# VH-VL binders against V-type ATP synthase subunit D (atpD), part 1

Every score and structure here is a prediction.

Target 1, 210 residues: V-type ATP synthase subunit D (atpD), of Coprothermobacter proteolyticus (b5y8b7)
Amino acid sequence: MASTVSPNRMTLLALKRRYTISKRGLKLLKDKLEAMVKAFRDLYTEFDRERRYIEELMEAFVELLNQYESETSPAVRDRIRSMQLFQVEYELSTRMVFNIKVPFLDVSLKRMDIPDLYLQTGPAFYKALSVYEELLPHLLKLASLRNALHMMSVEIEKTRRRSNALEYNVVPELERTIKWVQQYLDEMERSQTVRIMKVKSMLEKERGNA
Structure headers, positions and changes below count from the first letter of each chain, unless a header shows other numbers; Kabat numbers aren't used for antibody chains.
ipSAE, averaged over its two directions, is called F for ESMFold2-Fast, E for ESMFold2 and O for OpenDDE. V2 adds 0.75 times the mean of E and O to 0.25 times the DockQ between the complexes of E and O.
[cut] marks letters that were taken out.
Atom coordinates printed by the task and the answers are left out, and those that the model quotes come from them; centres of patches stay.

## First folded at step 1 (VH-VL)

Design a10
Fold by ESMFold2, look of step 4:
Structure a10 (fold): chain C 210 residues (1-210), chain A 126 residues (1-126), chain B 111 residues (1-111)
Amino acid sequence: as target 1 above (210 residues)
Amino acid sequence: QVELVQSGAEVKKPGESLKISCKGSGYSFTSYWIGWVRQAPGKGLEWMGIIYPGDSDTRYSPSFQGQVTISADKSISTAYLQWSSLKASDTAMYYCARETYTVYTDSSGTFYFDYWGQGTLVTVSS
Amino acid sequence: DIALTQPASVSGSPGQSITISCTGTSSDVGGYNYVSWYQQHPGKAPKLMIYEVSNRPSGVSNRFSGSKSGNTASLTISGLQAEDEADYYCSSYAGSDNYVVFGGGTKLTVL
């Protein structure tokens, strides 16, 4: 920056303008970064809560699947494997996390109209269908939350890098350059004053000798 | 959802004091500058000044320095514009607006007003 | 102090392309990318249309574009529509204190 700077009043004004904009921007970026980190922590808490609930549902689902396999003949299990048990309904929605627009999938399952298989399977099959019907929407919500955390982390890193560049590189360089230009201009003014006083002193001596 | 809600219209006489408000919601109020912009009837926009509610750092246009007071109460997310003695020439619409910053590492970024309040009409007449 | 000069009015027919100018100096418009553009319908608050000379915020039609050449910034509206009839203001930073100056405004009439 020093190699591209001409020390004059116009340059000093331009540098001070850039400095003021950068300082005001840095204040905003630092507070934005703090708010983003807080929002990230809040989102992570929601993610962790959802993950634990899914772990509970998955444990229940696995147990019901084991019961279903013990209660149901291989032939019936093969028949069920070829059936469409659910229709998946979804809509894309958005959620604002801080200033980031994050896509979320709103998912529900509609159980298809299937023959009554109770005598061939027992109650565990139907309980497993009920748990899966709840489990799948929560799994997709968890995936949406994980994506949101990733998008937040990328934006936090970008904001941190911009804030650091301003605070530790750009602003200090502007301060140094402004100081150098100001000192140069002050020295030029002092030099001009000394020369003016020297000339006046010479003229006063000439007048006094006349 | 970012929202700036201003206080209602005011009808005042010359010499009276007035304090109008701008309440921010849906964002971190202390993390953004709030500006005040005047628009006299049939006239253009005039920037009056800004405040950073986080630390009350306040800057004024040269035209309005000493004419008004800009303040904020961060505990209720509200910025204020205040006159100690109104003049008939203060008749105008007054907007608050949130100022945000876009920056690149080369300091080429700018501030701009991304959200505006609905305006507060101030009428000063005998 | 700087002054941003805009024409008082401009007009165009539906479907045409129209340009609104904003002239400053080499110390503001010419030397830096501080120009923003705002649209204001009668009785309404201004709306940000362009920032940093040429950037559109989310939700602003790509019919609106911004540019600059020398000391003059321009807002261009292509495919002019009736709802574009409004007042348009440019703005820029001024002075070492970085206060904001608005242009005088341009009334756009759709014929």
Scores: ipSAE 0.259, ipTM 0.647, lowest interface PAE 4.1, mean pLDDT 85
Fold by OpenDDE, look of step 4:
Structure a10 (fold): chain C 210 residues (1-210), chain A 126 residues (1-126), chain B 111 residues (1-111)
Amino acid sequence: as target 1 above (210 residues)
Amino acid sequence: QVELVQSGAEVKKPGESLKISCKGSGYSFTSYWIGWVRQAPGKGLEWMGIIYPGDSDTRYSPSFQGQVTISADKSISTAYLQWSSLKASDTAMYYCARETYTVYTDSSGTFYFDYWGQGTLVTVSS
Amino acid sequence: DIALTQPASVSGSPGQSITISCTGTSSDVGGYNYVSWYQQHPGKAPKLMIYEVSNRPSGVSNRFSGSKSGNTASLTISGLQAEDEADYYCSSYAGSDNYVVFGGGTKLTVL
């Protein structure tokens, strides 16, 4: 960049302004990055908790299904598979995660009242339904958290790249260029001074010889 | 260069209070979590807790919750570990360490300790 | 709670390759990606040797490598040298509990 810049006072001023702005920007990005990283950790912790809880529920669910399968006739199971067991209500909400809008899907399940279902299926089936009622909303929450983590990770990387570019490329380049221009101007001023002194000396010599 | 410098060895009696320090340099102190790790004589490493100096958010291991207090002064880039009342069982080497992170685009992340202090030996004896 | 189990001790001759295992007891499927390894010489602070199962920090010898299989992470030291004699600790981030867990440590003796 130094070779393409015209070394004059106006250029120097412009470069200094750019330098100041870049330094401020860098500070802001660093602050943002710090806050994001902290938030990411918290979110990740929440994600892990949710994941573990779901795993526990899944294990219980599978066990209950196995029991249900062993206790129920294939004909009854086939009938149940064709039934709507739940009325599902969906609500889309937005959660702010460090100034990032993350969509969350909230699900509510209402169990349908099916006559004689209990007599046909038994307690294991109903326990399984209860576990499912708990499991589904958490699965969706987990998905939303995963998405949030992804969005944050992308934003963190972008911010980091920008910060690094300013810190290690833009700011140093500006510093170097500013120094170069300053040196050039100083040298020019010195040269001018020398020239003026030479001219003065020549004029004095001419006056002395006249 | 990143460096963590801890305070010197301490010899105390049971029931006394103690505060040891860890000073960070060579990096943005407020941007990284600082953790404390205990190592009893001849024993392994035990994670005690961490603090984020930027806002003093503190998290403890369940084993150390209520047993110690972790704090930080970001103005001097220093983290602290303190006891209100020392026990003989608190005799150990205590390390501070910087927690580093890696984030991935697949929504995963890892945390580990990349720099360690030299340790502070705390001896509690009657 | 995440628990990491290491052998109490391992030994090898100079020039040999040795492996130290770290087995997790947690059912957490993703927890093993957070494994790190630390070397500690007597009277010295731990030093990070491996992070994220297999990555080496700058300045760490390429003789040190990390891997995982199932619920077991492994640290392999090739071309064993006398200076490698130390205690080695594995660790893992426990996201749900928001803390780090260390293994019991392994004493490596170079014969």
Scores: ipSAE 0.021, ipTM 0.560, lowest interface PAE 5.0, mean pLDDT 85

## First folded at step 6 (VH-VL; from p1 with heavy chain S107A)

Design r1
Fold by OpenDDE, look of step 8:
Structure r1 (fold): chain C 210 residues (1-210), chain A 126 residues (1-126), chain B 111 residues (1-111)
Amino acid sequence: as target 1 above (210 residues)
Amino acid sequence: QVELVQSGAEVKKPGESLKISCKGSGYSFTSYWIGWVRQAPGKGLEWMGIIYPGDSDTRYSPSFQGQVTISADKSISTAYLQWSSLKASDTAMYYCARETYTIYKDASATFYFDYWGQGTLVTVSS
Amino acid sequence: DIALTQPASVSGSPGQSITISCTGTSSDVGGYNYVSWYQQHPGKAPKLMIYEVSNRPSGVSNRFSGSKSGNTASLTISGLQAEDEADYYCSSYAGSDNYVVFGGGTKLTVL
C-alpha cells in the first residue's frame, strides 16, 4: 500500500480514518467471536446431555429387544415387522442459535391399537416400544443439535478468519502506511524550511552588497 | 508472554474468610475463561469452577457449589477465589489456570488449561 | 459423570519408553471429549504436555506423545530421563456438566 499511495495530508487523514474503522471492526469481530464460542459451549453441553441420555435409552432398548427375540418365534417377529405399530406426527420448527436459524424436526409417535399384540409378543416388546417412543424424538433432536453445532463452527471459523485478516494484515498495513506518509510529509516540510532559509540568506547577502 | 500470577500463601483459622487472587497478563483477559483447581496435600487435581471475566459468567463444580465464590475484576485482569468460612478441609494448594479451546466442524470440541498460575497454598489450622 | 482412571504408578529405566493409560467410563474419551495431559513436578504447578489426544504445545519435548484407542487415552514417554519423574494427570472435558475432569494421577518413577 505504501508504494501506491500519494503522500499528502489528505491521504494521511483518509488512512487514519480507515485505521480507526478497521480497529473498531476488529474489536467487534473479536467480541462476536467470543460470544459465539460461549454460545457454542452451551450448545455443546446440551448436545452432550442429549447424547448421553440417548445412550442410556439405547442400552435399555437393545436389552429389551434381545429379550423379545428370545421370547418370540421368528414367525411372530416376521408378522410384527409387517405391521404399522406407530403413527408418526411431525412438525418443523426453527430455533435460533446465536444468529443462525437451525431447523428442528419435532416428532411424535402414537402407538397403534393392535388387537392381541401383547399376547403375541409379551411384555418385553411393549417395554421396547415405550423406549422407542422416547428414543426417536431425542435422536432427531440430537441430529438437529449436531447440525446447529456444525453451523456454528463454520461461522466461528469465518469470523476468526476475518478477525485475523484485520488484525494481522489490514491494520498493520495501515499502520505502516500511515507511518510512511507521516515521515514523508515531515521530510518535505524540513526540505521546504531549508529552501526558505537558503533564499533568505541569499537575499540578505544581496542586500549587504548593495 | 502469557502469565498468571497468584497471591501469596495464606495461613488461616477455621471460620475465617479468605480471598485469593490470580492476575493475568500478556493476553486479552476478558477473552478466556479462568479456572480454579484444588489440590489437597498428597492428592490429585480437582476442578472447582471457571469464570468468564468478560461478563462474569461463572460455573461451579457440583462439589464446590455454594462452598466458594469465584469472581473477577476485568479492569485489573484479576480473578478471585473466596471463602466465607474456612474449614480445615480447605487446606490445599489452589491453582488458577487459563482455559483454551479447539472447536471442530464435526461438532466436537475440547477444553483444556494451557497456562497455570504458580499456586496459592492455603493452610487452615486451629 | 465422566470419570478417568489412571494407574497409580509406573516406572521405567532411563532410555526406556513408558506408557500411562487413561480410561474413561464412557465412549466419550477420545471421541467428543478430547484428552489432555499434564505434568506436575513436586511443589510445582501442572504443565500442559499434550492436548487433543496427541498435540504438543510449543516447548514440550517430542519424547512425549499421545494416542487413543477406544475409551483409553495413552501418554507415551520415549527415551525416559530423570527429569521426567513427576505426576501425570489426564483430563477431559465433561460437556454435560460444563467442567473439566481430571484423572487420579500417575506417579512416574525413573529407576
Scores: ipSAE 0.371, ipTM 0.724, lowest interface PAE 1.5, mean pLDDT 88
Fold by ESMFold2, look of step 8:
Structure r1 (fold): chain C 210 residues (1-210), chain A 126 residues (1-126), chain B 111 residues (1-111)
Amino acid sequence: as target 1 above (210 residues)
Amino acid sequence: QVELVQSGAEVKKPGESLKISCKGSGYSFTSYWIGWVRQAPGKGLEWMGIIYPGDSDTRYSPSFQGQVTISADKSISTAYLQWSSLKASDTAMYYCARETYTIYKDASATFYFDYWGQGTLVTVSS
Amino acid sequence: DIALTQPASVSGSPGQSITISCTGTSSDVGGYNYVSWYQQHPGKAPKLMIYEVSNRPSGVSNRFSGSKSGNTASLTISGLQAEDEADYYCSSYAGSDNYVVFGGGTKLTVL
């Protein structure tokens, strides 16, 4: 509140210094926030590209699974369910996104040596294995990208809170307080001037009487 | 408070060059994307591209890539759209618009244009 | 690339409700909240009416509402007034390279 601040020239100068620093800080926070959002948007673009590619692969995979089920007896399908078809190889790495280390899981599949089942299944089974071998690494990359976007969204929210506090609370309060102190000092100076002029007028009458 | 003010209408001949402007005020110009949208006479809106003035990162619609140049001068808070060689088919109204966003804690996002310039009519005739 | 389909025109009488549709795919409408709506009066710049499918910016009448079902977003105008006569565009964020797609537009006529 302006009424809790001592209205003097020293206080006014200190308030104006704080105002200048706060306005500069607000611009830097706004610029930082928008740089973070731009980095987020770039990462979101990568996420969206991966999602679209996964949708393409998933459509192909579902079609191949339907064909496999129609061409393969339940007994053979049960036997295949009990097999280890792939070995999962992975590497946990990091990317820097706007000075934040974000973990990424890089995954590849190694197809295990399995019995020749071509006459029992047909070609759809083997085509499905090939699509799955590509699909799973992309799905896990998508999960890594989603996590990265989440980490960025948290930092963006923190920065937005700091920016909003400065823009909508701290800076306006400084503006109001500076205005109040300035007006108070101007009014006190005018009142003092009027009193001095009235005293001079009375003294001039006394000199005229002398 | 936020305003986008575009340069005035232009009448040009095919083959001439042109650069139109969009000046932003009332906000931090370098902190928001500025997009350009075309509207041919009697037709709908057509996104041309977008620029982030803070680092000049520029993206184009496939239909306009190589056909126009989008740029910005952050010292005067101004974005530009320019043609090296105009065609009669470039006759249209051109809008600039400021992009803003909503980003959620679940990492979903949306982007949209919250403030638009008044438009610059470009007429290309022989 | 993506495409958003709108009816070419709709009409309604004052005081009634009308709905304008915007149909796309699960990637641009159904699975995500990318849709925005813009109003454009003749000779004027577009104005944002709805963002994030259903949110209204400050200063937009609550007669305007947005929703979606499946791959179709809808703009509903209740209590139709003469000044609502305008062109309406939906848009969606395309994701890649910050590409934005507009629907073809719908001319609203108030009878």
Scores: ipSAE 0.035, ipTM 0.615, lowest interface PAE 5.8, mean pLDDT 85

## First folded at step 8 (VH-VL; from r1 with heavy chain D57N, light chain S26R)

Design u2
Fold by OpenDDE, look of step 9:
Structure u2 (fold): chain C 210 residues (1-210), chain A 126 residues (1-126), chain B 111 residues (1-111)
Amino acid sequence: as target 1 above (210 residues)
Amino acid sequence: QVELVQSGAEVKKPGESLKISCKGSGYSFTSYWIGWVRQAPGKGLEWMGIIYPGDSNTRYSPSFQGQVTISADKSISTAYLQWSSLKASDTAMYYCARETYTIYKDASATFYFDYWGQGTLVTVSS
Amino acid sequence: DIALTQPASVSGSPGQSITISCTGTRSDVGGYNYVSWYQQHPGKAPKLMIYEVSNRPSGVSNRFSGSKSGNTASLTISGLQAEDEADYYCSSYAGSDNYVVFGGGTKLTVL
């Protein structure tokens, strides 16, 4: 940049303005980045907690399924597989995560009333249903949280790249250029001063000889 | 060059209050979290908590929650760890450290300490 | 309980390779991108040696390397030197609890 700019006072002023703007921009980006990272960290915690909870539910669910299989006849299990056990309702909601709109899918499960089913199944079946009722909404929530984290991570990366560009490329280049221009101008001023002094000296000599 | 300089060793009695400091230099102090780590004599490292000097957001380990106060003064690039009432069990080396992080697009993240202070020895004895 | 387990001590002769293990009790604590390693000489502050399981900061010798298998992270020191005698700590970010946990530390003795 230093070799491509015309070294004059106007250029220097323009460069200084750009420098100021760039520095301000950098600060804003850094602030934003840090704010996003905080939010990300919190969201990640929520995500991880949800994941762990789901893992626990899944373990319980698997155990109950095993019990269900042991205490229920194959014929009854086949029948149950063909049944609609739940009415599922979906609701799309949105959550703002640091100015990012994230969609969430909320699921509501309503257990269907199936006559005589209690007579054909053991206790594990209904317990399994209960676990499932808890598990499904959380699975969807986990997915939504994962998506949110992804979106945030992308934004964080973009912001970081921009910040880095300003910090390590733009601002330093401007600084170098400003320094160069300033030095050039200083040298020019010195040269002019010397010239003026020479002229003055010559004029004085001429006056003295007259 | 990034540097964290901590206050000098302290000798105190039980029940006394104490505030130790950690001054950062060579980087943007308000852009990084500062953590405190305790190391009892002959023992391992214990994460105590962290503070973001930019807004003084603070997080504590459950073990240290309510036991200590972490604070910061961004104007002088200094973080603090303080006790209202010291116990003999508080005898330890205390380190401040700069926390850094990596966040990936796959939502994975890691936090670790890349620069450490020299430590402050706190001795609490009757 | 959230814990990282390390051997209390390891030893090796100069020129040998040694490995220090760090095993997490939870998947998040032992996560792939969560593990860092610190070296601490007697009376000195800890120094970051490895971050993100296998990355070395600038200025750290290439004799230090990190790896992970399952919930166990490992620090390997090749070409063991006397100066490597120190305590080594693994660390991990516990996402679900939003704090950092340290292992119990391993004392490395160079024979």
Scores: ipSAE 0.506, ipTM 0.777, lowest interface PAE 1.1, mean pLDDT 89
Fold by ESMFold2, look of step 8:
Structure u2 (fold): chain C 210 residues (1-210), chain A 126 residues (1-126), chain B 111 residues (1-111)
Amino acid sequence: as target 1 above (210 residues)
Amino acid sequence: QVELVQSGAEVKKPGESLKISCKGSGYSFTSYWIGWVRQAPGKGLEWMGIIYPGDSNTRYSPSFQGQVTISADKSISTAYLQWSSLKASDTAMYYCARETYTIYKDASATFYFDYWGQGTLVTVSS
Amino acid sequence: DIALTQPASVSGSPGQSITISCTGTRSDVGGYNYVSWYQQHPGKAPKLMIYEVSNRPSGVSNRFSGSKSGNTASLTISGLQAEDEADYYCSSYAGSDNYVVFGGGTKLTVL
């Protein structure tokens, strides 16, 4: 940029205007970046809390499944494996996170009409069904949150690259170019001042000699 | 050079209010998060919370939620930690620190403090 | 619930290498995958020594290195010097509570 720049006052003003615009743009990008990071942290908190809750449900489900397996004969277990116990109902929705439309899969389970098997299975089977009805929607929500975090991370990286280009390339180059042009103009001004003083001194000697 | 300068040591009685400060210089103050970290005498470091001075967005550790107030005055590049009613258990060294981060494409993240203030010793005794 | 465990103390002779461990309770996203290490001399503020598990900030000696295996991060100091005597803290992001957690600290003594 210095090679295409003529050192004059008009050029200096144009460079200073570009510098001011670039500094404002950098601030806006950094503010946007930090707002996106804040949104990422909030979403991550939701994701991790959901994960903890799912771990609790999984522990309960595994325990109930073990009881069911212990209390239910293999023949009855095989019969149950052949049944459709749930109908999965889902709805795709969109959640807005900091200017990003993030898809979410909302799921619910509808328990199908099944024969009363209580005496053949005991209570653990029905308790396990109830836990599973809650577990699956939460697991799919977790997957949606993970995808949302990924989408946020991509956008954050794009914004970071733009901010870095301004901060470490564009702004410093403008600063250097402005400094060079300013130094050139200052030297020109000093040279003109010295010439004016020398002319004044010569004129004063001529008046004093007359 | 990035620098965080904190207000001086305080000696207070239980029930008194207190506001300590952290002034940032050498960087764009409104463009970085500032965190507060507590260290009780002879104990380890405890994260208290953070603020983004650009928009005053604030987050607290669960252990300190409702016990302190974190604020900032961006016009003078200063963050604050404030108690409305000090307890003897608030006796500690308090650090401010500038937070930064790396967020990876696999959505993993790390947050850490690259510059620290010198600390403000708060002593609360009856 | 979320914790980083460090040994209370470690010691070594000048010129030797020592390792300080930092073990987390979780290995998932936001739980202990990436740690930072801070050095704190008595009466002084902490100083960032390692970030992103293994990266050194400018001005930190290459005698300090970091690594991670499973749920355990390690800070290794080679060529121990008297000035390395300090407390060392690991730190990580605790996503479920949206805060940074610190380990309990390790006192390094140089004999």
Scores: ipSAE 0.368, ipTM 0.679, lowest interface PAE 3.0, mean pLDDT 85

## First folded at step 11 (VH-VL; from u2 with light chain S36H V100L)

Design w4
Fold by OpenDDE, look of step 12:
Structure w4 (fold): chain C 210 residues (1-210), chain A 126 residues (1-126), chain B 111 residues (1-111)
Amino acid sequence: as target 1 above (210 residues)
Amino acid sequence: QVELVQSGAEVKKPGESLKISCKGSGYSFTSYWIGWVRQAPGKGLEWMGIIYPGDSNTRYSPSFQGQVTISADKSISTAYLQWSSLKASDTAMYYCARETYTIYKDASATFYFDYWGQGTLVTVSS
Amino acid sequence: DIALTQPASVSGSPGQSITISCTGTRSDVGGYNYVHWYQQHPGKAPKLMIYEVSNRPSGVSNRFSGSKSGNTASLTISGLQAEDEADYYCSSYAGSDNYLVFGGGTKLTVL
């Protein structure tokens, strides 16, 4: 790039301005990046907590289902599968995560009162239903959190790339070019000074001999 | 080159206050979290907490919450660890370290210390 | 309690290959959040040797390598040298708690 730049004072000034702007930009990007990472970290903690909780619920749920399966006939289970066990209520909400709008679906389950169901299925089944009531909303929340994290990760990567470009390519290039131009100008000034001095000396000699 | 330089060894008595320092250089100090790690004599490494110098956001290990205060002065690229009242059990080597990270597209992340200070030995004895 | 478990000590002869294990007690510790390894010589600060299970920082010898299987991460040192005698610590990010966890450390003795 140094070879394509006209080495003059105006160019030098322009380069210095670009350098300053680039440096400021880099700082801002770095700050933004770290702020995003901080937010990501916090959200990730929430995500991971949710995930762990769900895992615990799932383990309990599976165990209860196994028990239910062992205690009921296939015919009864088939009948139950065809039944509406829950009334489902939905609420759409939005959460802002570091300027990213993330939709959340809040689900609530209301257990239907089904006569004689307890007699047919037993306590394990009802416990399983209770776990399921707790589990489903959390699963949806987890999905939303994951989506949010994904979106943030993409933004973080973009910001990082931009930051890296400034830091390792743009700014160093400007620095090199500035140095080059400065050196060139300095050398030119020196050369001119020397030329002027020589001319003066010659003139003085001519005057002295006249 | 990234460097963390810590303050010198300290000898104190129980009940005294202490503030040790960690100065970062060779990188953007405000762009990285700084952590403190304790190592008791002959023992392993213990994560104490971290601070983001950019806004002084601080996180502590539950074991150290309320026991120490982590702070930073971004103007001089320095992080601090301080005690209001030292105990004999606070005798240890204390390291500051720069925290870095990787965030993955699958929404996972990891954090680790890539550069460490030389350590500050704190001795608390009656 | 979340913890990373390491053997207290390992030993090997010069030129041999040794492995240090690090096992997480929880899925997010030592598992998917990756494991990092630090070397600490006596009286010196820890040094990052491996990050994210298997990556070496610049300046770290290629004799050091890392791997993971399940919840167990491993540090392998090939061509063991006297200078490798040190304490080695694994570490992992505990996502649910949002802090770093260190293993108990492994003392490596070169015989």
Scores: ipSAE 0.614, ipTM 0.831, lowest interface PAE 0.9, mean pLDDT 90
Fold by ESMFold2, look of step 11:
Structure w4 (fold): chain C 210 residues (1-210), chain A 126 residues (1-126), chain B 111 residues (1-111)
Amino acid sequence: as target 1 above (210 residues)
Amino acid sequence: QVELVQSGAEVKKPGESLKISCKGSGYSFTSYWIGWVRQAPGKGLEWMGIIYPGDSNTRYSPSFQGQVTISADKSISTAYLQWSSLKASDTAMYYCARETYTIYKDASATFYFDYWGQGTLVTVSS
Amino acid sequence: DIALTQPASVSGSPGQSITISCTGTRSDVGGYNYVHWYQQHPGKAPKLMIYEVSNRPSGVSNRFSGSKSGNTASLTISGLQAEDEADYYCSSYAGSDNYLVFGGGTKLTVL
């Protein structure tokens, strides 16, 4: 930048104005970045809580499925596969997370009217249905939270790149260029002062030593 | 230069109240979490809780929930740890620390303490 | 359920290489590299030595290194020096109700 800048007073003033704007912009980007990270942490806590709960439910569900498979004949299991056990109700919504719209899928299950299968299955089947009713909405919420975290991480990275460009490239280059122009103008001013003093000395010599 | 300066040592009796402080300087105080860590004499470090001074969002370890109060006064860049009624078992060194982070593109993240206060020794005896 | 286990003490002679272990569950150590290490000299505040399992902050000697294998993270100090005599703590994130957990600490004695 120093090589593209002519050293004069007008240029120095323009550089100082650009420096002030860049410093203000850097402050704003750093404040925004830190607020985004705080929002990310809050959402991350919600995601982690959901994930740990789902891990517990999934372990229970797998055990119940294994027990159901051992308690129920293949013919009955095939019949159950052809049945509609649940009606899925859903609604797509959005949630604002630090000025970005993140889609969320709200899901609920309604168990269909199921004929009495107790004599053809065992207790594990009905317990598994109950766990599934709770598990599926939580799984879909977890997927929504994961997507939200991803969208936020992308925006955090974009903001970090903008902040780094100002902090490590633009501002230091302006500082160096301002210093160079200032030093050049100071040297020119000293030279001008010397030439004025020399002229004054010559005039005094002509008056005093006719 | 990031610095956390804590209030001086305290000697108290059981049942008395106490509020100790941690003053942050050299960084944007309202934009970082501040944590409190206890160390009983001859024992290890115990995480007590954290606060985000910008909005006063506060989280406590289950071991300390309801036993202490964490607060902050952002106008003077100071975080506080407070007891309403001290017990002899509260005798310990108490540290404040600034939390920082790493967030990856795959949305994974981690958090850790990069700067620590000098500690405040609290002694509770009768 | 979620705990970090460290040996109570380790000893080494000057110039030796020693390793301090930190063992937890898969959620503490496993897939996300959330383990951090702190050094504490007697009467002084802890200092961050290793973050994200293996990274050194600036100003920390290259004699300190970190690694992990399975559920165990390790802090290795090579070229042991007298000033390394201190307590060492690992930490990790442990569940939604508790942001951080510290290991029990390891006292390093330099013989």
Scores: ipSAE 0.262, ipTM 0.670, lowest interface PAE 4.0, mean pLDDT 84

